VHH binders against Uncharacterized protein P37. Designs and how they scored, part 8

Target 1, 216 residues: Uncharacterized protein P37, of Formosa agariphila (t2kn95)
Amino acid sequence: CDLEPQEKFRFDPEVDPQFTFGSMTTWEWLQTNPNDEFGFMIEAIKQTGLQDMYNSKTETYTFFLMKDPNWTNNGPGFFSREFNLKNTADRDPKEVFEDPAVDLDIVRNYLLYLTLPIYVDQGPDHLKTLDLPYTFETLSEDVNNQIMTIARDWNYVMQINDSPDLPTGNLGKINVPVGYHNYIFSNGNSVAHIFGLNNNGKMARRYKFGEPKMDF
Key: E = the ipSAE of ESMFold2; O = the ipSAE of OpenDDE; V2 = 0.75 times the mean of E and O plus 0.25 times the DockQ between their complexes.

## First folded at step 2 (VHH)

Design s01 (framework vhh_sonelokimab_d1)
Fold by ESMFold2-Fast, scan of step 2:
Structure s01 (fold): chain B 216 residues (1-216), chain A 126 residues (1-126)
Amino acid sequence: as target 1 above (216 residues)
Amino acid sequence: DVQLVESGGGLVQPGGSLRLSCAASGRTFSSYAVGWFRQAPGKEREFIGAISWSGGSTYYAVSEKGRFTISRDNSKNTLYLQMNSLRPEDTAVYYCAAKPYLRYGSSTYPSEYDYWGQGTLVTVSS
């Protein structure tokens, strides 16, 4: 006999999908993705010199990945909103990130902000309680963009930065829906999650990362 | 939203040169990456090369690099394929095709292209 939590719903590992890719790295998977969905992410990684991080077989990371805009059925994707780009669906990623108007230091720190130096999946190991945000240090070197909150909800969605206590300038609210979390790479040393849309089919975010901040 | 029409095909002698054109209609041509494919009788469509929407990036099949050059003129809504040192094995129907943006991997796959021309026949023979 035992006392169980008074929760109506909880995480169940048998119904939460995991995608495993053996020794394949996150970088290798991005290059071989059959739907060619990560052109801007790949080019951002190349232009900022972060390939070795995404290609590591020995270091432990959690990566948050951004897909390219859906040209046929969606508006501007994450890169249009995050980097103040107009229409990214029809632009060559190389030309976008080689444009002198694009600040590569902001791009680099944004990618570092989307990387944790520990393994965090859609499970109870780090995200112990449903519907409770947990705070994580990212690899960002920008003092205004160093922390991220992650919660898992009863619908198996990861909620990122859904907390009013986050400092100004952090990545806004975004989710990782079912089918988009727990991509396991590098013999289990790394996991990747892919950003999604909110329940109304709209972008989960309204604001760009790197908007002006007030220093204190 | 894009219609593509190839032209410039015909009979050419071995060792000769030929320039194919692909004319596009529609406001959005300058926003698309575009590529060239060919299909010989009884074979699958084979990738030749592709160019980004601005013309700043090009990607070629390894077997065709050096003999073929792809270019575009967005002011004329036209894509070009310059073919040099032609051989009998280059005989095929040549197609132009458009997709949202250039990617060095998947841009080799015909299934990734949304709009296709009707094709123009190139015959390399004496």
Scores: ipSAE 0.000, ipTM 0.133, lowest interface PAE 16.7, mean pLDDT 74

Design s02 (framework vhh_sonelokimab_d1)
Fold by ESMFold2-Fast, scan of step 2:
Structure s02 (fold): chain B 216 residues (1-216), chain A 125 residues (1-125)
Amino acid sequence: as target 1 above (216 residues)
Amino acid sequence: DVQLVESGGGLVQPGGSLRLSCAASGFTFSSYAVGWFRQAPGKEREFIGAISRSGGSTYYAVSEKGRFTISRDNSKNTLYLQMNSLRPEDTAVYYCAADKRFYSGRYTAPSYDYWGQGTLVTVSS
């Protein structure tokens, strides 16, 4: 028996790289993103008055960011699910948020639900691969919908609210995994994770070309 | 001195009910999520459930939901566990624990910041 194959199983796949942006805030990063994948996220933050939260240099947050399809897909997208508003992908974000069907208080609380008042990254100290789901309190102002569960699956993807133990009255299961991890902002006071899948549909796209497209 | 002190344990008949209390002192109780764990003789410590800082949200282990109810009173710095329809297999030492800003799942019990010494519950005839 060759010891080298056994030693490869001692290699810790839990050690995810961290992408550091120095003093840049999550809000500043969203504004400079040339991929144009966050148009609805940016507009939602503006329309709900939460810019200062995402732009904080001193407060500690974990943000879960939604790409445009997470807002606009017919059926599973936020607008379709919450407001029965379809075909939003072809509309200007500002026009969608000005639609009388869209309740900005619901949008605001959903953004608060996607924000934790603590620092949670993928690594040995917080989210270990294949641990049972971790339970966190969000910034949600709806006392019936404050809890988020996070599990890191065998494909190294965060599964949000994919737990049978999720409290009754929670905002429900988020059917899109978090595939992009550990975008560190505000001199380490905040970290962002991004909903979405890579070309294989399971792995974090941060490994594509050795770094994320949004590295500035 | 930071302390969590459990009380209300004792001997109870099968099918009976019992309410446990956990009194907190030495820290800002309303800033902590708190939960209940139990450990049966010769077994590992298991998670029962947790309650948010405000008391507005609860999280239960699936097997305990419906028989056990967690509540808190921040004005009294006290956490409660209401146990109904008790069975001999519920015999265990019950612990309360406090975790700042988030809830640990059953697997992450060691990550809780503060622990009580436990109170024994014996369910027998």
Scores: ipSAE 0.000, ipTM 0.204, lowest interface PAE 12.5, mean pLDDT 75

Design s03 (framework vhh_sonelokimab_d1; at its last look DockQ between E and O 0.03; V2 from the best seeds 0.00; counts 0 for: pae E 20.0 > 2, unsure alone 64.5 < 65, placed apart)
Fold by OpenDDE, look of step 3:
Structure s03 (fold): chain B 216 residues (1-216), chain A 125 residues (1-125)
Amino acid sequence: as target 1 above (216 residues)
Amino acid sequence: DVQLVESGGGLVQPGGSLRLSCAASGRTFSNYAVGWFRQAPGKEREFIGAISWSGGSTYYAVSEKGRFTISRDNSKNTLYLQMNSLRPEDTAVYYCAAGRKIYWGTYSPKEYDYWGQGTLVTVSS
C-alpha cells in the first residue's frame, strides 16, 4: 500500500528569518507598520508611555510583538478579554484606547509581560533542551505576571506559556506557538518575535503549499 | 561542528533497493534535525526527506513518499535512507544534512548547516 504523500510546506514569513535591521530599534521598525498590522500595538506603546523601552539603543530585550488581530479579535482578542470591547477591529486604535472601559495600567502591564530583559531567540542558547519549557523573568511589575515560559520544538518553533510551572491567573497567558523568527535589531541588541493569531486565538500560520500532513 | 559521512551508494538495477547511511561525528547528533537531499547532474539539489530529533516525526517529498523511508539511531549517531523501487531518474549524488534551525521548513537546504560529501547512487540496467 502506498503511503499518503506529505505535502511540502514552509512558513510564509513576511521577511527572512532573523533579519537584521542594522541600527534600527524595535520602535523604529514598528513605525514602518508593515502591512498595517501593528496599529494597536503602536498606540498601546504610546498610550502607556513605553516608547523609550521599545526605542532603546543600549538595553537588550526580547520583544513579543502583537499584530492587530491579537488586540481586536472578538473573543480571544486583548480588548475583548480584558475590557469586553466588541468590534474594535473596525475602530481607530487611538479612539479605542480612549474608551473609558480601557485601563491603561492593564495595557502597560501586558506590554511589560511581553518583554524580557534578555536576548532569547528560537535557538538553543537559552532553550537548550527540546520541548522543555524554560522560565524567564518578564518586565511586568505585577507579581502574578513576572514569569513566562518558553519551549522550543525540533523545528525551533517556540511554545509560550505551555507549562505547568506557569503561575495560574497570569495576565496575557498565551499558549500558542511562535513560528517563523523574528527580527534582530543591532541597535540595543534586541530581538522581536512576531505573534499572529487567527480569529480562534491560535497562531496564524501560512504555508506556501498548504497545511502539511505530518507524520508523528 | 558536526561532520557527516554518507555511505552505501553504488550501482543498482531498476526496481532494486538500496540503503544509505550517514554517520555523524560528535555527541550532539540528537540535537539536530537531519535529512536527505540529492543532486543529479545539471539539476538543483532536491529534498528527499527529514526526520525529527527523536525520530518521532518524518517528512518526505511528495515524489519519494512511499518508496523512501528515513530513520535514525541516535545511539549510533546514524541516519538512514531506505530506497525501494529505484528508477533511473533516482540517479544522483545523495547528501545527508543536519541543521539546528529549520525555520523555513525541512525541505529548504539553507536551513541545514552541515553537509556530507555525498554518495553516488546509479540506477541503470
Scores: ipSAE 0.000, ipTM 0.255, lowest interface PAE 10.9, mean pLDDT 80
Fold by ESMFold2-Fast, scan of step 2:
Structure s03 (fold): chain B 216 residues (1-216), chain A 125 residues (1-125)
Amino acid sequence: as target 1 above (216 residues)
Amino acid sequence: DVQLVESGGGLVQPGGSLRLSCAASGRTFSNYAVGWFRQAPGKEREFIGAISWSGGSTYYAVSEKGRFTISRDNSKNTLYLQMNSLRPEDTAVYYCAAGRKIYWGTYSPKEYDYWGQGTLVTVSS
């Protein structure tokens, strides 16, 4: 029967959602979130002196943005686990990053690792073949941890560092689910993708730019 | 555009070493990620390894890691492949390739935009 529209008119694997914000910068967009879902990301950017990078209207970047659920939930969020921070849910982001125990050089370099100096969205123009990982050089200043791999899978999920054989070696597998990729800013000069958590509140991730504090 | 010419191939005995060069002409070599492939007669083209546009990062096929080293000199528009501990199974035509700098390190020949003509390496006793 030809009366099943979903089977006949579904988007093919090469069609990805894209969200456009005109001339708005990534930095401006982060600050418009009414739910304060990026409080720790915003403060990390401020404390490390990277605001101008996220606020650029002329340079080309791909940003991976970290959403910390600790701002709205109890339990360890993404920042708590990645930077071995304690009691993130009970503290103002400014107090957390101004704590002398937090190494801002490590935080800064991790944000640089999550930034590509080129435009990469989840789509066929940039990630041509499904399930094939493409290798990208990040802005990381650590020569042993400069590489990120990105693949587009059959379910429209962006798979990051999804190979044990890849040269990164030190950053674990992370994904960007549907609805959290292709946020286009700065008149198309920048695009952002947002890290999420899996259904169990965990992701395959390891922070290797510094030794773990072993608090969790 | 970029034009690539390989050199340094030849006959070598098992256990020997060989250094291949790939000379580029034209604009933008420093803006391309470049890599090495090989093809034995009657077989598919096989990925060896790649190096980023800046030279700061490398990516190798697992079977060749530790024996082969890729480097580049952007000031001389040249890519190199140092091959050590060569085996008869390494006998092949070796190609250098340049691709869009954002798509380096893939095993797929289709992702590389420019190719050299190849240089023959024969490993026999």
Scores: ipSAE 0.011, ipTM 0.448, lowest interface PAE 8.8, mean pLDDT 72
Fold by ESMFold2, look of step 3:
Structure s03 (fold): chain B 216 residues (1-216), chain A 125 residues (1-125)
Amino acid sequence: as target 1 above (216 residues)
Amino acid sequence: DVQLVESGGGLVQPGGSLRLSCAASGRTFSNYAVGWFRQAPGKEREFIGAISWSGGSTYYAVSEKGRFTISRDNSKNTLYLQMNSLRPEDTAVYYCAAGRKIYWGTYSPKEYDYWGQGTLVTVSS
């Protein structure tokens, strides 16, 4: 089961022009751990108890997924600082998230922030005009990170939170590069997009999750 | 207008290492996703791996088992394939390729617009 979905992801030349996985859920796909790149994401979902959300066959979601370097210091390092995951890149993710020094409330809220209760793919249905950010409410209830903006640039890269209209304290700029979007799950009820590994350095300064907005 | 030229092929002993290069001219690699394929005698062209336009993500064939590493240097407009622990089964002509829609069918030759001439790698026992 796990090897077959990974092989289809890598070797199915007939996926046109999107990555489709039939009735497979995002959670089922993540657990195949494609290219060994999702160990931290898998464990974060397990330790925060969000499996049922990622495993829904009936609810409509857009998920933004992080690879292991997005979590740890082996990649651009802002997220590892936010989650207190420094020096953990070579550790077993299960042991890392079981460490009481890791604040699972922050991790849970981040996962909810990266989830939209509507279907937004890279196409024009919600992102009609190129280079125009469109605003979406996330599942996060943290007062500093409730909304996300999504734009497509002229190269059709998804630009996350690249808008001057975002409130201070919202999570900063992130990109979804070409080849990382439109992973379609749950018979079209959910779509996932995967963060690029070298875009984390574009994060704007933000307040920690849960901190009050500071007006100046 | 993109021309791709592979180099670095040759004869290598089993267990050895070899680094292939793919130089591009015309447009820069920063606008293309790039990949490596190989074709052994009498076999179909086989996908090895690809790297995104940003260089942030690599995709490898499941059969690769971590012996090969793809990298790019956009300042030199060059793609690399580092091959370690070479085996006689790795004997093939190795091709680099570039395209714009790699997230769909990244493993299919049909999705790549530009191809190099190939460089022969022979692993002789």
Scores: ipSAE 0.000, ipTM 0.098, lowest interface PAE 20.0, mean pLDDT 72
ESMFold2 (binder alone), look of step 3: mean pLDDT 76; pTM 0.794

Design s04 (framework vhh_sonelokimab_d1)
Fold by ESMFold2-Fast, scan of step 2:
Structure s04 (fold): chain B 216 residues (1-216), chain A 124 residues (1-124)
Amino acid sequence: as target 1 above (216 residues)
Amino acid sequence: DVQLVESGGGLVQPGGSLRLSCAASGFTFSRYAVGWFRQAPGKEREFIGAISYSGGSTYYAVSEKGRFTISRDNSKNTLYLQMNSLRPEDTAVYYCAAHPGYKLYTRSHEYDYWGQGTLVTVSS
């Protein structure tokens, strides 16, 4: 089949533990992450009942993962923007999600919005041309907020919703780039990308212009 | 007074098993995430595993290779480490540690309370 890049990659995966994780699921990896930086993401998944989605070995997903600062801090912070909650970084995530100001239906749909029902890695298979946004349908249940655009910028970083053509009511530009790419889980059925850049200015993985991940 | 007291260490043959206990007192144990660390002579302290305050989540170091199981009993204020298929390289002083909240930290400086340690020696 023409659409077998994930299966081809899966049979000959990279052996680097940071890029391929065999049968490990995204959910298992979040819980075993050595940097302990996904407390709010884990609690959001638990509180909204989406654990089985992140723990799937059979369904195909692309996940966009948020580290604690993306939930808690002003500016890029989901809580400060959506619920007008501040100083959440000092609180237990369970206490934050149980705050009366937090609507768990909005949190649940935000996680669904950050999930694609297809495999999209940071590479030219779906993101063929640099600086060009490509449109994808998310798992969002909000009919006015279902579309995500993804572009590879000139530094090979994913930019989310950097497009003037988004529908009215759709989530706008996410000002935090996706600097950690291609964490491959569930025997190649799922891939995760992580918002933010390494504090040392390095990213986990990206594909250079003209260097496809595998034969096209 | 906050105390964590380890027990169950000792001399064991390669391939053997040990169950370590850590008894907590002086704080609300059920509100703390707790973990096990070990330190072999001449090496830095390394993480073994951690368990959430409710017992619903666990996290293990890859180096344990599925041989160790962490559990807790909040009604007894006790943390456990079941160690199976022990090897000479498992010889170390084993410490329990506690920190408030939900996070399962892997770094020793993030833990507020520590036990005095219990020695495990694996030798023929």
Scores: ipSAE 0.000, ipTM 0.133, lowest interface PAE 17.3, mean pLDDT 79

Design s05 (framework vhh_sonelokimab_d1)
Fold by ESMFold2-Fast, scan of step 2:
Structure s05 (fold): chain B 216 residues (1-216), chain A 125 residues (1-125)
Amino acid sequence: as target 1 above (216 residues)
Amino acid sequence: DVQLVESGGGLVQPGGSLRLSCAASGRTFSSYAVGWFRQAPGKEREFIGAISGSGGSTYYAVSEKGRFTISRDNSKNTLYLQMNSLRPEDTAVYYCAASRTWGLYKVTESYYDYWGQGTLVTVSS
């Protein structure tokens, strides 16, 4: 029968929940996010002129969204590490990206690298658990940093650039942990996944854009 | 003229396997990225996968679930699509296509300069 409890048989334990926001765009959601944790991502998008991409209702994209720095006494936040910046966790994002030491062309290409021109969600219809890493072309305009690999591991975590057998450009390994997949925007034309945390909710190990991948 | 010719299509039982070939003539094959597309009756054409000119990079449509594998042999100017665990829903005309550039738009039909005529694959008992 068509009873609500029988809907549970349609839940795949290998798939994170899907969060739908109707016609709301990724850009509109970033501005209204209830946890207010994307200040640096928002400012990076504004400073690089990529707002229209994140605000599209008609184009198909997969976005990887980076959380604000999660600072501790012993380390820089994610943006600090990625762009070789210091003390970003306690600074105004606008001041950070207006610093002449920050190369906005590198920031722009990093955001393009975190964007796929196709729809990829975490589900098994797109990413089979324990399958070989899937290879994707990003929107990056840097000829040395155009390819991203994505795999879904045994913990259902989306592992990015974890492929020793394929060139993946100069970005290091990152992961999208359980609970941060499948934010669906723009009437289903776009999906976003959130990173900046490891499998235990801690800051993922990242390297400056353009630095070689290093697994210590 | 640069020409692509698909072969290997036919009738296959559900659960069976099939290997499609795409032969290129009149060109240096390794200079082209190549991909596979299919079109089922009454549906739009869809992307399956692509491989760079050197064969060092591959890209698959996210719905493939590891059932399809693309490869190439540049010494024979030939592209292959290995199809496993075939289902009736895989019934379609399969096309190979070539692009001069391995780039950002490999899933888009307009990105490809040369197309084959297509080969029919029917999955039925």
Scores: ipSAE 0.000, ipTM 0.100, lowest interface PAE 18.7, mean pLDDT 72

Design s06 (framework vhh_sonelokimab_d1)
Fold by ESMFold2-Fast, scan of step 2:
Structure s06 (fold): chain B 216 residues (1-216), chain A 125 residues (1-125)
Amino acid sequence: as target 1 above (216 residues)
Amino acid sequence: DVQLVESGGGLVQPGGSLRLSCAASGFTFSSYAVGWFRQAPGKEREFIGAISWSGGSTYYAVSEKGRFTISRDNSKNTLYLQMNSLRPEDTAVYYCAAKYGTRWSTYQPKAYDYWGQGTLVTVSS
């Protein structure tokens, strides 16, 4: 018998639920989401020509999705400054990205940075140890910004790039946690996780994004 | 009459390089984003890369960035594809395509307005 590390926790479906969508793609789900909070994400994907990646039924991906408020907040490190996005709160996303001040190559590479070429969920086979950072290569084409670190915190949310394993010169800490997990698409070939917290903060993992909260 | 005419294809050995050209006529070339696609026998058309109407921005398929370089010369109405470190799996008919509009960085073939007839590239030893 071997002693398991005390910081390692096993997957619990009641604590870390999985949301399955059969053959539906991440792209199809983004467009049908009832909360209508992905306008900037959808337009960024369209403007950068990455629609087929998010719409893949056969390739394996892990996507990190940003809700509209995350495009206007300082939460994703360097985000507004690097994209030169201004006055975004009430503007049409298409108008924002068609502004000559916006560099679509930077936007494109950021979306690639938020995409892993492997399946990573918050469950029994991945991200199962609290506060232990995991290091992943992203689809980023910038050699200085290729690596993402992910750590589960005590509230079971993902902290992105809050790790000593982060390479020098890589994109820094993203100050908004990933609080919605395990949206499984494309017959299990892809999974998406969503930046942000629900109204309970500590219980974000127990609520499917866009569903009414239930009393427990 | 709108025309896109590819040239520069041929036989090349693995590890070699080729530069493809696409000559445009019959439309205002500088108002269109243009891109390169390829199609191997029995396969669907695969996106390689695109360049904005001004030439200021480029977008590549993830697997091809670094080996292939797209460029354009609006004064000559010509699109180019520089292909380096060629492999047998690069054997295909290469097509240039043009699209109007602001959403230029798309690799969906149906989004493109005009297409050339293609030029064959064969990589073998």
Scores: ipSAE 0.000, ipTM 0.094, lowest interface PAE 20.7, mean pLDDT 75

Design s07 (framework vhh_sonelokimab_d1)
Fold by ESMFold2-Fast, scan of step 2:
Structure s07 (fold): chain B 216 residues (1-216), chain A 126 residues (1-126)
Amino acid sequence: as target 1 above (216 residues)
Amino acid sequence: DVQLVESGGGLVQPGGSLRLSCAASGRTFSKYAVGWFRQAPGKEREFIGAITSSGGSTYYAVSEKGRFTISRDNSKNTLYLQMNSLRPEDTAVYYCAAGSPTWYKRLTSASEYDYWGQGTLVTVSS
């Protein structure tokens, strides 16, 4: 065969696989697949009155969603750690958010901080240069906690707030990798990314037991 | 939206086995957690077991764990309940249900399920 030799093929994927759900909203998807993974996220959305935002078919959003590993490690996971709640086994998410120690206005603004009013997927459109943080305005209503940085690392993973030069305040301390990218909802009007576990098999630890809770 | 139809009920002797099936309409079945409930004569509806949308996790009432096995085949839109070592107290109408509860312990609550079958009667008697 008379074929010209080629340099060994090199494949550099720039974007994680995309998952498309047609007209399904992020809220509809959470409600159909909530078991063991999103119980606290769903209850937080319900208790804070943000269901319509996650259920929008017409508005454009980027959502960052939180899995709760409490179903495997005997504790209430991310939400408990972020709000410095007692980390006890088998807590009902409804009881957690009805606990008088939990300020639902703080929880609501936390979810707004994890929401962008534009479409940002894991890819070069908004995150063109690897290992460079880009600044985004969130839906946070707290003037001291309005911005989030997102970078693509050399493994094409979104890194949230990994830049020391940018956001300050309590919400800017959220520093987590994205574990699953590009869940596309509402006919392409919204995209969701799911926060990953840290390298110890746990969600990011913003607060240690006994450290101060958010104060905003 | 899901419509559910149970089958496989009937008369069985104590110590016998039955396999119940629950057929779902449409392609959305794979998105729901699904469970089995029963209602004995003159009693309230009781949880038996549930399986998550992926089929990766199963949850059973303590009294039924080891005797009953729940499984699903999303390619056939079908839920199954394998019942072994049946006892007279297992006599009931068995219902399948589909829903999206936000916490695995809520799978025991009938109110967390949006769609229900019409039931299939299981009688365990000599």
Scores: ipSAE 0.000, ipTM 0.225, lowest interface PAE 11.2, mean pLDDT 75

Design s08 (framework vhh_sonelokimab_d1)
Fold by ESMFold2-Fast, scan of step 2:
Structure s08 (fold): chain B 216 residues (1-216), chain A 123 residues (1-123)
Amino acid sequence: as target 1 above (216 residues)
Amino acid sequence: DVQLVESGGGLVQPGGSLRLSCAASGFTFSSYAVGWFRQAPGKEREFIGAISGSGGSTYYAVSEKGRFTISRDNSKNTLYLQMNSLRPEDTAVYYCAARPFYKGSWTSEYDYWGQGTLVTVSS
């Protein structure tokens, strides 16, 4: 590969502030989270053997990372909502995924669906026009369930699968807004987008199109 | 086109055994959990059991544990139901079904269904 990592990094005033982590991988960053907000996602990755994908420094990925706080049965977390079959707020992630009634092949395909094999940040390279959905192929292994639509709304929030253009059979609308920043990992080879609420249970502040960058 | 085709049904005496097959086509079989259901005349459709895409996990209805065994062969895109110690009350049309990858329920939310195969248990 002749491409330098910095050639993939782009600053755009339309995009919310970026967090850059140099050579740190998405997997390494998930392990450092101080609030344990990704406990279910981390355990799902471990149980399905997908650590190498999230830990890659050489492959290009866009990751959609799901916060999964223990304080609610149906919080902003994706995995606890779908796979906590006993419907208890304080269930251990390992206990959830080691339940024989939980289908780990489904869990694996959920993670693959939440991963794009290309670099898509919250800028206009792929998401050119506000309030217009764009179609992307995920790493999902089922051709009937491999498509994701992404739009930037007028508040610059990524909206996932909120589109009449989404083919039948794909995962429905993901109702938790993508987070405020591009999280840039693996020397610029990967970007991650965070789904969830901040610690106050409120939406993160977004930049209005064409306005100067603001401190939060 | 998604298709599920059951076979192996027929007439069996009480105490006998049968193995049902379900041939799948038109989707990535190994990515889907698949299960067996039955419907006796004048009754609601009943869940029998299901198996994960890899075959690593199975889930059975409590009333059927020990007599019925579910297995799959992903190289042949085929699901199986081994039925032992059959009773007259096992007489039903048996259906195979596949659930979408985004649905976590073992007992509901199946979108793809076969046409069914009749099993009659009588002397």
Scores: ipSAE 0.000, ipTM 0.231, lowest interface PAE 13.0, mean pLDDT 74

